# Ledger of designs, part 1: VHH binders against DNA-directed RNA polymerase subunit Rpo3 (rpo3)

No score or structure here was measured in a lab: all are predicted.

Target 1, 262 residues: DNA-directed RNA polymerase subunit Rpo3 (rpo3), of Pyrobaculum islandicum (a1rse3)
Amino acid sequence: MPKATIVEKTPLFLKAVIEGAYPSLVNSIRRVIISELPVMAIDYVVIVSNTSVMYDEMLAHRLGLVPLTTPLQALPPIEDCETGLVDPSECTVRLMLQINAESDKIVYSGDLVSERPDVVPVYKDIPIVKLVKGQSIILEAYAKLGRAKEHAKWQAALASYYYYPRIKVLDEKCKEECKDICKELTNPFECTFNKAWTCRDICGDRLIVEWDRYKYVFWVESFGNYDVETALREAFRILKKKFSDFITTLTQKAGSLVETKV
Below, numbering starts at 1 at the first letter of every chain, in headers, positions and changes, except where a header shows other numbers; antibody chains aren't numbered by Kabat.
ipSAE, averaged over its two directions, is called F for ESMFold2-Fast, E for ESMFold2 and O for OpenDDE. V2 adds 0.75 times the mean of E and O to 0.25 times the DockQ between the complexes of E and O.
Where letters were taken out, [cut] stands.
The coordinates of atoms that the task and the answers printed are left out; those that the model quotes come from them. Centres of patches stay.

## First folded at step 1 (VHH)

Design a1 (framework vhh_7b18_3)
Fold by ESMFold2-Fast, scan of step 1:
Structure a1 (fold): chain B 262 residues (1-262), chain A 120 residues (1-120)
Amino acid sequence: as target 1 above (262 residues)
Amino acid sequence: QVQLVETGGGLVQPGGSLRLSCAASGFTFDDYAMGWARQVPGKGLEWVSYIYSGGSTEYQDSVKGRFTISRDNAKSTVYLQMNSLKPEDTAVYYCARDLWFGELSYFDYWGQGTQVTVSS
């Protein structure tokens, strides 16, 4: 039975130690988080006016990369949008940009006005385009749910893992020799596998770097469309039922108000 | 000691092509799987393509049919041929070594990155 211990948690980041899990399970969780979580992103733009130096195609591309808050429980499931079970208008959100520059200015993601207050730019200060006095941009941007496996602009989160390193220091002098690489050689969260291998090059056989193939340091970073708890909950819905007990335990721990340390 | 050096990035028009190269040193290249990942402006790092030590390949869905990964073990080099480039492919591209152990893989060393800009 797999065990998960939360090491670090914020609304947008989670780091955990996973024990007793076969590599295929951990990799499946990682791949679902990276490739299959649905988020809102601008899919196409209707440009009424663009007298800026940026071409329409590049402007649309840049708008597509703006992360949008995605209230999954308030939106139709992406499958319903894909099968036509829901009217297409229920699956799209319109955002407007209407700027006539009276002076030189930068247009930011925060200048987009959404028809839904719950689907808005996550970050208000992403620069879109520079306008000089007299230039204008007037457009309608249409956002819809998508997945990273269809296009990178629908990337909800990044997730990765590495084997929990088992470091044995045979010569205490090695700690001083490696201090600029790893402040503590036996700390698996500070002295990651690649840093440990760099220290191995310095210390030779005086440092043993091993790992346990069923114990991992696993981390998830949300890009802000929703919090990490929501990301994990959606990953659980996508994965097979037989993994639910392990995933539920990890989600419950991720949602805990009590801070967990290794 | 492990070094990965990317080259071949640049500015290209939509629909154009670029070939990225990654020269590896400091390890037995033939024993490792290699991959390409990219940092998209405003987004985090995302995996692009992967080539196993035996030569089999995997691709992210958005690049399938457009990108081709290959390796030359004699030169300790991995390549990414990028065709039909889209503005959405604009990113810093990183070469990475995968520490494969049975069914588990993760990238343990990364290159410095090479900028690819697809602009009209």
Scores: ipSAE 0.000, ipTM 0.088, lowest interface PAE 18.4, mean pLDDT 81

Design a10 (framework vhh_4orz_3)
Fold by ESMFold2-Fast, scan of step 1:
Structure a10 (fold): chain B 262 residues (1-262), chain A 121 residues (1-121)
Amino acid sequence: as target 1 above (262 residues)
Amino acid sequence: EVQLVESGGGLVQAGGSLRLFCAASGRTFDDYAMAWLRQAPGKRREWVALIYSGGSTDYADSVKDRFTISRDNAKNTVSLQMNSLKPEDTAIYFCAAEYGDFLTLEEYDYWGQGTQVTVSS
């Protein structure tokens, strides 16, 4: 079994050492986190009034980029929304914006009023549009679950990894020569593998840079739709479903082969 | 590149033991997981045992508790100790090396030519 040691954890960031895992597994986790985690994002906008200087299409585009809190455990799985197992209304959240400017003002993401208090802008201070006295914006924005692989506005997180570097300093002078690249050569969390390798170009054989095949420094950064714990739990749920679906397909194919060969 | 050569196969009576050896050459032996697979006449190749670069091991259910895989990094060898042999263990045994996971047979980077094991009833 793989072993993980958490080095640093906040609600939106996790850094860990993973040992005893194939690189393909670590890369699969990374790719799912980057491209397949579902988040709520505004998908389309019904504009009733827009007398601002921003045209409708740009306004809709900007609204789509507003991160929304996404309570995965309180929402249907995205797969159920995609297959029609649940009513579309269970997978859609309406947010409203109704502003008539009595003075010059900036409309912020926090001015959106959600019909669900658990699906709201993560950051309240994202500027959307500037209004001059007398201008108005009245619209309904419809958010749905989506994935980054369909459009970048559904990006939940970033993730990456590198092989755990094993650095041996044979000449103390290398530490000073590499100070602008790695402040601490023997710290694998500060002097990443690529930086350590760059230092080897300066120090030559006075610096040994090696790595363990099944040992990695792995990190995840959430954009705020949910915490990193939720992101990781969802990534493993998705990977387990992929393997389960694969096993089901193989089992069905094996059954068909047995039946058709008689 | 890694080159693999198997040895130690032969004829043995049911209930007997055999030890297979795989000699590996190349710069990447310590970074590779090593596996033993077998192919019986008229059947597809099947996985038997695996040893990771760190020494952890996995076995197919059919051979668990009877077979033991080990490696000697100083000699660049992997061995398979086969105990309590059964007629159904009769097959050509292959040594394989892979950088990555062992999810499919096609993921092995290097294969040996195989060594014949025959178990009489």
Scores: ipSAE 0.000, ipTM 0.105, lowest interface PAE 16.1, mean pLDDT 81

Design a11 (framework vhh_vobarilizumab_d1)
Fold by ESMFold2-Fast, scan of step 1:
Structure a11 (fold): chain B 262 residues (1-262), chain A 119 residues (1-119)
Amino acid sequence: as target 1 above (262 residues)
Amino acid sequence: EVQLVESGGGLVQPGGSLRLSCAASGFTFSDYAMAWYRQAPGKGRELVAGIYSGGSTSYADSVKGRFTISRDNAKNTLYLQMNSLRPEDTAVYYCAADYEILWGDYDYWGQGTLVTVSS
């Protein structure tokens, strides 16, 4: 069984050592995190008034890039939204913007008013558009659950890994020669793959750089839609569903083949 | 960051020789099976030669006796020695790595190096 040891953790960042796992498994976890985690993002906008200098299309585009808090526990699984198992309204949230500028001002993400208090802009200070006195913006923005593999605006997190480096320093002069590349040459969390190998090129045989099989430094960074624990929990849920669906398909196909060969 | 960087391609006359190199970084090279693939214009990508982590080799029938695959685990480098080159050997040559060789489902691929055999 693979094991993980947490090295560094904040609400939005996790670094861990993963041991006893094939690269294909670690890469599958990485790919799900970067491409398949569901988040809320504005998908379309109904503009009632826009007398600003920004085109409607550009305004809608910018609104789509505003990260929204996404309470996965309080929302249907994205698969149920995609298959139509639930009413589409359960997978969408309306946000409103109504500003009539009495003076020159900047409209910020925090000016959006959500119909659902648990789905709101993560950051309140993202500038959307500049208004001069007398200009107005009145619109309804509709957010839906989506995945990064469909559009980058649904990007929930970044994740990556590298093989755990085993570094042996045979000449102490190497530490000084590599100080601008790796402050702590034998620290696998500071001196990553590229850095360690760059030092190997400088030091030659005076530095031994090896990588452990089935051992990795893995990290995840959340963009704020939810914390890193929620991101990981959702990633494992998605992986489990993919495996379950594969078994079901394989079982059905085997049954069909037996019936066909009668 | 895992990288495979091919080099050594170029223009050569029929009957000539070239040695391709693939420099690998970001993984434990000695644990991986390595392969050379090629793709000529109008053809699919085909396996040229493979070498397992233990040193066992395999070759496509079209290159047996002319090409030699080898590896240097100390230098994290894969080689392909190509002798008695023919115009039919003209292709982009790709380096590939897999923990266990699963032909066509490789973990890592290089960007390729062009070999042109022409008089």
Scores: ipSAE 0.000, ipTM 0.083, lowest interface PAE 21.7, mean pLDDT 82

Design a12 (framework vhh_vobarilizumab_d1)
Fold by ESMFold2-Fast, scan of step 1:
Structure a12 (fold): chain B 262 residues (1-262), chain A 120 residues (1-120)
Amino acid sequence: as target 1 above (262 residues)
Amino acid sequence: EVQLVESGGGLVQPGGSLRLSCAASGFTFDDYAMAWYRQAPGKGRELVAGITSGGSTSYADSVKGRFTISRDNAKNTLYLQMNSLRPEDTAVYYCARELDYLFGSEFDYWGQGTLVTVSS
């Protein structure tokens, strides 16, 4: 039974100590968070007018990098979008850009007008392109629900972990000698296992660095599309589905073996 | 709340210069190694430059001698001074906080990025 203790939490960041979990489980959680969580991101644009200095392909690329708020509870599960169980329009949101520059100006992410008030740029101040007086951009941007494993623009969050270090300082001089590597040598949330081990190269046997096999410092940071609680809930939903699918496959294969080969 | 906010990107002529800034908040900036990564259209992300908490720097061979990474711990800000820019430097540049772990990548936190376009 894995145990988690929250050390730090904000809407977009969580740090926790995880105990009693195999490295493969912690790494699976990490990988799902960084590669499989669904977010809305602009996937293609229909450009009606672009007289700016930026070519269409670069403009589309930049728009794709704009993080969009993603209300997972109000959208179909991404699996339904991927399998075609729902109409593609249910997994797509249109945003509009309509700017005719009356003076020199910068077009920002906040200038995008969404057809859904719950799917909008997370940050309103991301510069898209500079326009000189008389230039225009008129386009329709189509955001779709996607995953980072398809393209990095759909990355919802970053997650990482390290073994919880057990550090014992036998010579107080080690703290000063290692201050450029770890300011708080005995603090497991600032001085990671690898940094502590690097300090051991400096201090030798005056510094003891050990770790527990199934105990980790784990952290998650949301890029703003949704909060970390939503990210974790969705990650565990995806993991549960993978586990259920795996058990179903094993059950089918075991039945075949018993019937035909035993 | 950990935040990294990049700025300073833009359009520049070949041979020109740009200075990128990354404003960091929500963590003890002095304690972390920091890095700049970039992603060019159609390519993967690559490490451009890194700086340790102690101030030691490293650079990708493609930018060595042209780019300089630096930090201002009093302002919690990371910088990348880019000189003698080439069309090949065109990319979205990302600020990253380095956090050691036994499995995975050398980077851990990314900002929204800042676009650098080198073209006539």
Scores: ipSAE 0.000, ipTM 0.091, lowest interface PAE 18.3, mean pLDDT 82

Design a13 (framework vhh_7b18_3)
Fold by ESMFold2-Fast, scan of step 1:
Structure a13 (fold): chain B 262 residues (1-262), chain A 121 residues (1-121)
Amino acid sequence: as target 1 above (262 residues)
Amino acid sequence: QVQLVETGGGLVQPGGSLRLSCAASGFTFSEYAMGWARQVPGKGLEWVSYIYSGGDTEYQDSVKGRFTISRDNAKSTVYLQMNSLKPEDTAVYYCAKEGYDLLYEDAFDIWGQGTQVTVSS
């Protein structure tokens, strides 16, 4: 049975040791976190006025890159939005910009006004466009749930792993020779597998870099749309659904083979 | 059918220069942002630069002032001029449509095969 031990945790970052898991499982978790977690992002904009120096297409693109808080439990599942099980209005959030510059100013992500107070810019200080006195921007931005595999603006998190390193120092001089790469060669969280391997290029046979086949250092960083616990919970929900869908498909195909080929 | 074909990689010494090209087909090139990403040994895939349909550009901090992205809509080609190359720039460089399509499942042919850039003395 796989076991996870938390090493470091903040609301937006988690580092853990995973034991007793095949590489394929750990990689599946990583790929789902990177590519399939749903987040809200601006999908299109309706521009009423834009007298800034930035053309409409670039303004829309920059707005799309603004991370939005995404309360997954309070939103319809993305699958229900995709299949039409819920009204499109339940899957879309409108944000507004209405700025007339009385002096030179920068429009920030925090100037967006959401019609839904739980779907707002994560960071209020992202610069969108500079306005000169007399210029204006008036627009409606429409956000929807999406996934990174459709477009990077829906990227919720980053995740990676490396084999838990087991380092044997055969010559203590290696510790000094590698001090600029790894301050502590035997610390697997300071001296990652890649750093240890780089140090092996310096020390040769005087440093042995080993690893366990089923033990990993795994980390996840959330981009702020939701916390890392929400990201992990959603990743496991998606993985569970993929496995269930696979079993259902196999069961249906086995039935078809018996019914149509026997 | 979208296709992207990268060329121009090679072996170069630190401080040298290379120009990468990406020939695109199967879509209306002028309507889409284009970008470059690289697979650095040990780091995974990272975005390098992008250029919007209107010509405005963005760069990763590590390449600002050294790399220049440009496009030729008549030739459906995007370029990456790489100057003052460092060993850290050693990677397989990939061309991407709509820039910033980071880390998604790449089972589809909107990505090219990449071009290897090696910076070594």
Scores: ipSAE 0.000, ipTM 0.087, lowest interface PAE 20.5, mean pLDDT 81

Design a14 (framework vhh_ozoralizumab_d1)
Fold by ESMFold2-Fast, scan of step 1:
Structure a14 (fold): chain B 262 residues (1-262), chain A 118 residues (1-118)
Amino acid sequence: as target 1 above (262 residues)
Amino acid sequence: EVQLVESGGGLVQPGGSLRLSCAASGFTFSDYWMYWVRQAPGKGLEWVSEISGSGDYTKYPDSVKGRFTISRDNAKNTLYLQMNSLRPEDTAVYYCARDLSEYLFDYRGQGTLVTVSS
């Protein structure tokens, strides 16, 4: 069995050593985290008034990029929204923006008022548009669950991995020559495999870079819609479903082949 | 369990040639990069050559480039180092290695002595 050891963890970042896993498994986890995690994002905007210098299309685009807190446990699964198992209204959250500028001001993401207190801008200080005295913005923004594979605005996280590097320094001068690339050459969590190889090009035969085939440094960074633990839990849920679907399809095909031989 | 056994060393005159062999067992040989490392009398370890698991990538330091050739036979689980135009400076114990980490003793063979002298 694969083993994971956490090296660094914050609410929005995790770095771990994974041992005893094929590259295909680690890459599948990475791919799901990057492209398939569901997150709330503004999908369309009904603009009642916009007398700002920003065009409606640009305003809607910028609103779509605002990260929204996404309580996955309190929302229907995205699959249920897609198949019509739940009413579309259960998969959509309305946020309102209503500002009449009494003086020159900047409208921020935090000025959005959500119908749902658990689906709100993650960061309150993202500038949306500047208003001059007398200008107004009045709109209704509709957020829904989506995935990055449909559009980048639904990007929940980044994830990557590299082979666990084994670095042997044969000449201490090499550490100084590579300081701008790797502060600590023998630290596998700071000096990634690619950085180590770059240093090897500088140092030549004074630096040896190798790796374990089934041992990786893996990291995940959440954009704030939910914490990294939630992102990983959801990624494993999605992978388990994909594997179950694959096994079901494979067993159905195998059953068909067996029956044709009878 | 991982075992590496070097052979082929000996006494040779300057300008001569030797071929070193390393017999590997206890692991899937073709899955691993393999290395030749040497230690000259009174010196530290020096990386001599490396080869990818497939054999498609090889690398050499300038000190041996053009003179040494690393190769492997994955069907026989054997690593080779062909050494040509040998110099007195090439005198060293040569080691075959799979892992260059601090656990090197378990993944490095006993070595084979190469002496280049008249």
Scores: ipSAE 0.000, ipTM 0.084, lowest interface PAE 21.6, mean pLDDT 82

Design a15 (framework vhh_7z1x_3)
Fold by ESMFold2-Fast, scan of step 1:
Structure a15 (fold): chain B 262 residues (1-262), chain A 121 residues (1-121)
Amino acid sequence: as target 1 above (262 residues)
Amino acid sequence: QVQLVETGGGLVQPGGSLRLSCTASGFTFSDYYMNWVRQAPGKGLEWLSGISSDSSTISYADSVKGRFTISRDNAKNTLYLQMNSLQPDDTAVYFCARGDELYLEWYFDLWGQGTQVTVSS
């Protein structure tokens, strides 16, 4: 069984050592986190009034890039929204923007008013548009669950891994020569594989950089839509479903193939 | 079946040459960055060389630069490593690996079983 040891954890960041896992498994976890985690993002905007200098299309685009808190446990699974198993209204959240400028001002993400207190802008200080005195913006923005593989605005997190470096310093002078790249050459959590390899180009054979193919440093950074524990739990849920669906498809195809041969 | 199979290893005298091949199956080979990695007896893995999907980007570890040449034939789904001026220190199991650089870190998600290269007199 794979073993994970947490090195660093905050609500939005996790770094861990994973041991005894095939590279394909670790990479599958990475790919799902980067491309398939569902988050809420504004999908379309109904603009009632826009007398600002920004075109409607650009305004809608910028609103789509605003990260929204996404309570996955309180929302239907994205699969249920996609198949119509749940009423469409349960998969959509409306946010309103109604600003009349009494003086020159900047409209921020925090000016959006959500119909759901648990689906709101993660960061309230993202500038949307500048308004001159007398200008107004009145719109309804409709958010839905989506995935990064459909559009980058649904990006929930970044994740990557590198092989746990086995670094041996044969000449102490290498530490000083590489101090601008790696402050601690033998620290695998600060001196990543690529940084250590860059140092090897400087030090030559005075620095040994090796790794084990089944031991990794893995990290996940959430963009704030939900915490890293939620991101990982959702990633494993998606992976389990993919594996289950794959087995079902293979089983069905094998049965069909056997019947065809008769 | 998604797999990589290395061939071409063997016993060779110091100063000799060998050409390794890695045949890919079960995926679109031409979409992937490919690598050669080795593991000497009792040591960890060492990255040797990488080549982009269209061969426009090629890189080598300093230990093999000028002696080894990486190449690929996308029509044959095959990766090659031409090894010249072999030294006893080149004795290792040689693996081909699928992967690329993500966020300035290398990743390898598919490995072959490896082929043994022994350089001795």
Scores: ipSAE 0.000, ipTM 0.287, lowest interface PAE 14.5, mean pLDDT 84

Design a16 (framework vhh_vobarilizumab_d1)
Fold by ESMFold2-Fast, scan of step 1:
Structure a16 (fold): chain B 262 residues (1-262), chain A 118 residues (1-118)
Amino acid sequence: as target 1 above (262 residues)
Amino acid sequence: EVQLVESGGGLVQPGGSLRLSCAASGFTFSDYDMAWYRQAPGKGRELVAGIYSGGSTSYADSVKGRFTISRDNAKNTLYLQMNSLRPEDTAVYYCATDFLSGELYDYWGQGTLVTVSS
């Protein structure tokens, strides 16, 4: 069984040491985090009025890139939205923008008014469009749960890992020679494998860089739609469902070959 | 022991085509993400194209529409089909595994040189 030790944790960032896991398992966790975590993002816009200099298509594109808080615990699982088990309206949130410029102004993400107080722009200061006196924007933006594998605007988080480096400094002068690359050569959380390898090119045989094939430094950074604990919980729910669906198919599908990643 | 051996590089004129191959051994090739990187003289290594173990692909904007990455799991071989080559594509091309880690490559091949010049 894999073992995990938390090194650093904030609401939007987690770094941990994972031991006793095959690279394929760590890669599966990483891929689900970067590609399959559901978030709310504006999917389409109904524009009632736009007298700004920005075309409707560009305005809609910019709105789609605004990160929205996504309370996964208060929303249906995305699978229920995808399969039609729940009404599409349960997976959609309307936001309104109604601005009539009495003077020159910038419209910000924070000017969007959501029908759900728990699904709102994460950052209120993202500029959307500039209006000059007399111009107006009136629109309805429809946010939907989606996944990054379908479009990058639904990306919830970044995740990556590197093998836990085992670094032996044979000449203390190497620490000084590599200080611009690694402030602490023997610190595996500061001096990643690639940085240590670069230092080895500088120091030669005076620096030994090794790694453990089943021990990793793993990190996750949330874009703010939800915290890192929520992101990890959802990632493991998705992975568990994938495995459970595979077992269910095998046990219920008599006489047919199940194609899977073997 | 994990080994990656690139081949297929050479001198080609602008607009030409080359197909690179990477022969992998010492691991279960089908379980791993694979990637092609390149390094031009005086520059750092750049991700060119990636292929996930599940078959989906990604490309750098500079090569999108011109290069195609593919894999043959039965032969443990990774390919990069390069079309409409430009002088800017001149680099040493490297095969790598675990490309999405960003900070680690378990194993890099020795590379194969691609020169695009007339």
Scores: ipSAE 0.000, ipTM 0.116, lowest interface PAE 17.4, mean pLDDT 82

Design a17 (framework vhh_4orz_3)
Fold by ESMFold2-Fast, scan of step 1:
Structure a17 (fold): chain B 262 residues (1-262), chain A 117 residues (1-117)
Amino acid sequence: as target 1 above (262 residues)
Amino acid sequence: EVQLVESGGGLVQAGGSLRLFCAASGFTFDDYAMAWLRQAPGKRREWVALIDSGGSTDYADSVKDRFTISRDNAKNTVSLQMNSLKPEDTAIYFCARDWLSEYFDYWGQGTQVTVSS
């Protein structure tokens, strides 16, 4: 079975070495993380008052880009929201802004007041709009679970990988010639495979660049809606469901073929 | 330096109960899912039970309703309560740290469980 070794981990970032996996598996994990993880994001806004210089459409667009904490365990599965298995109100969270400017000020993401304390802006200091003394913003924002493949505002994370590079320097001058590309040629976590290969174009046969088959440096960065461990677990839940759905479809198709011959 | 140390294994008669313990050190225990796996003589290692960082549990069909996994974050321990033991449960039981949805990066040395008929 594939092996994974953690190189670096914080709540929002993970770097690991993955061994014994086909590129298709690693790429599938990457694509699901980038495109299919569900997060809460503001989907529509009811504006009661907006006397700022920003028109309503731009204000709504900016609010949609504010990352919201997303407690996946405390929310219905996104599939249940999409199929109508749960009441739509269980899949929606309201946030409010009510600001009357007594002096010139900037409205920040942290000024949003959520009806759910577990679904709030991840970052409190994202500027939304500037108000001049006497101006006001009064609105209700409605957040829903979504996926990046529908709209970029629902992107939970970035992920990428590269082949684990194996580099042998035959001429020490290559290190100086490649310093603008790789600070340390023999460090696989700083000199990525693509950069090492670029250095080979500069150094020719004086630099040997190889890679281990089925071995990768893989990294994931969360935008803060949930931690990287949650993102990875959700990615594997989604991948497992896709594989199970394939088996079900294949089994059903085989049954149809047999019934035709009977 | 990650260490996982199992204890609680032994000999028990069919229908009996046993509780296994795993003491974890060298990492932030609260952040990781933990699992129990087993290997019977001449067979491949198989997964038995998992508990995630939030306390949600999952079990292999062969042990469902008989085994219960639990964790104590204050003591950095994970436990496996085994009830209604069968001769087929005879195996070396391993504690493992789950890095990525059942991709286990660290394992203990194992503890032997023998169930007599």
Scores: ipSAE 0.000, ipTM 0.121, lowest interface PAE 16.0, mean pLDDT 83

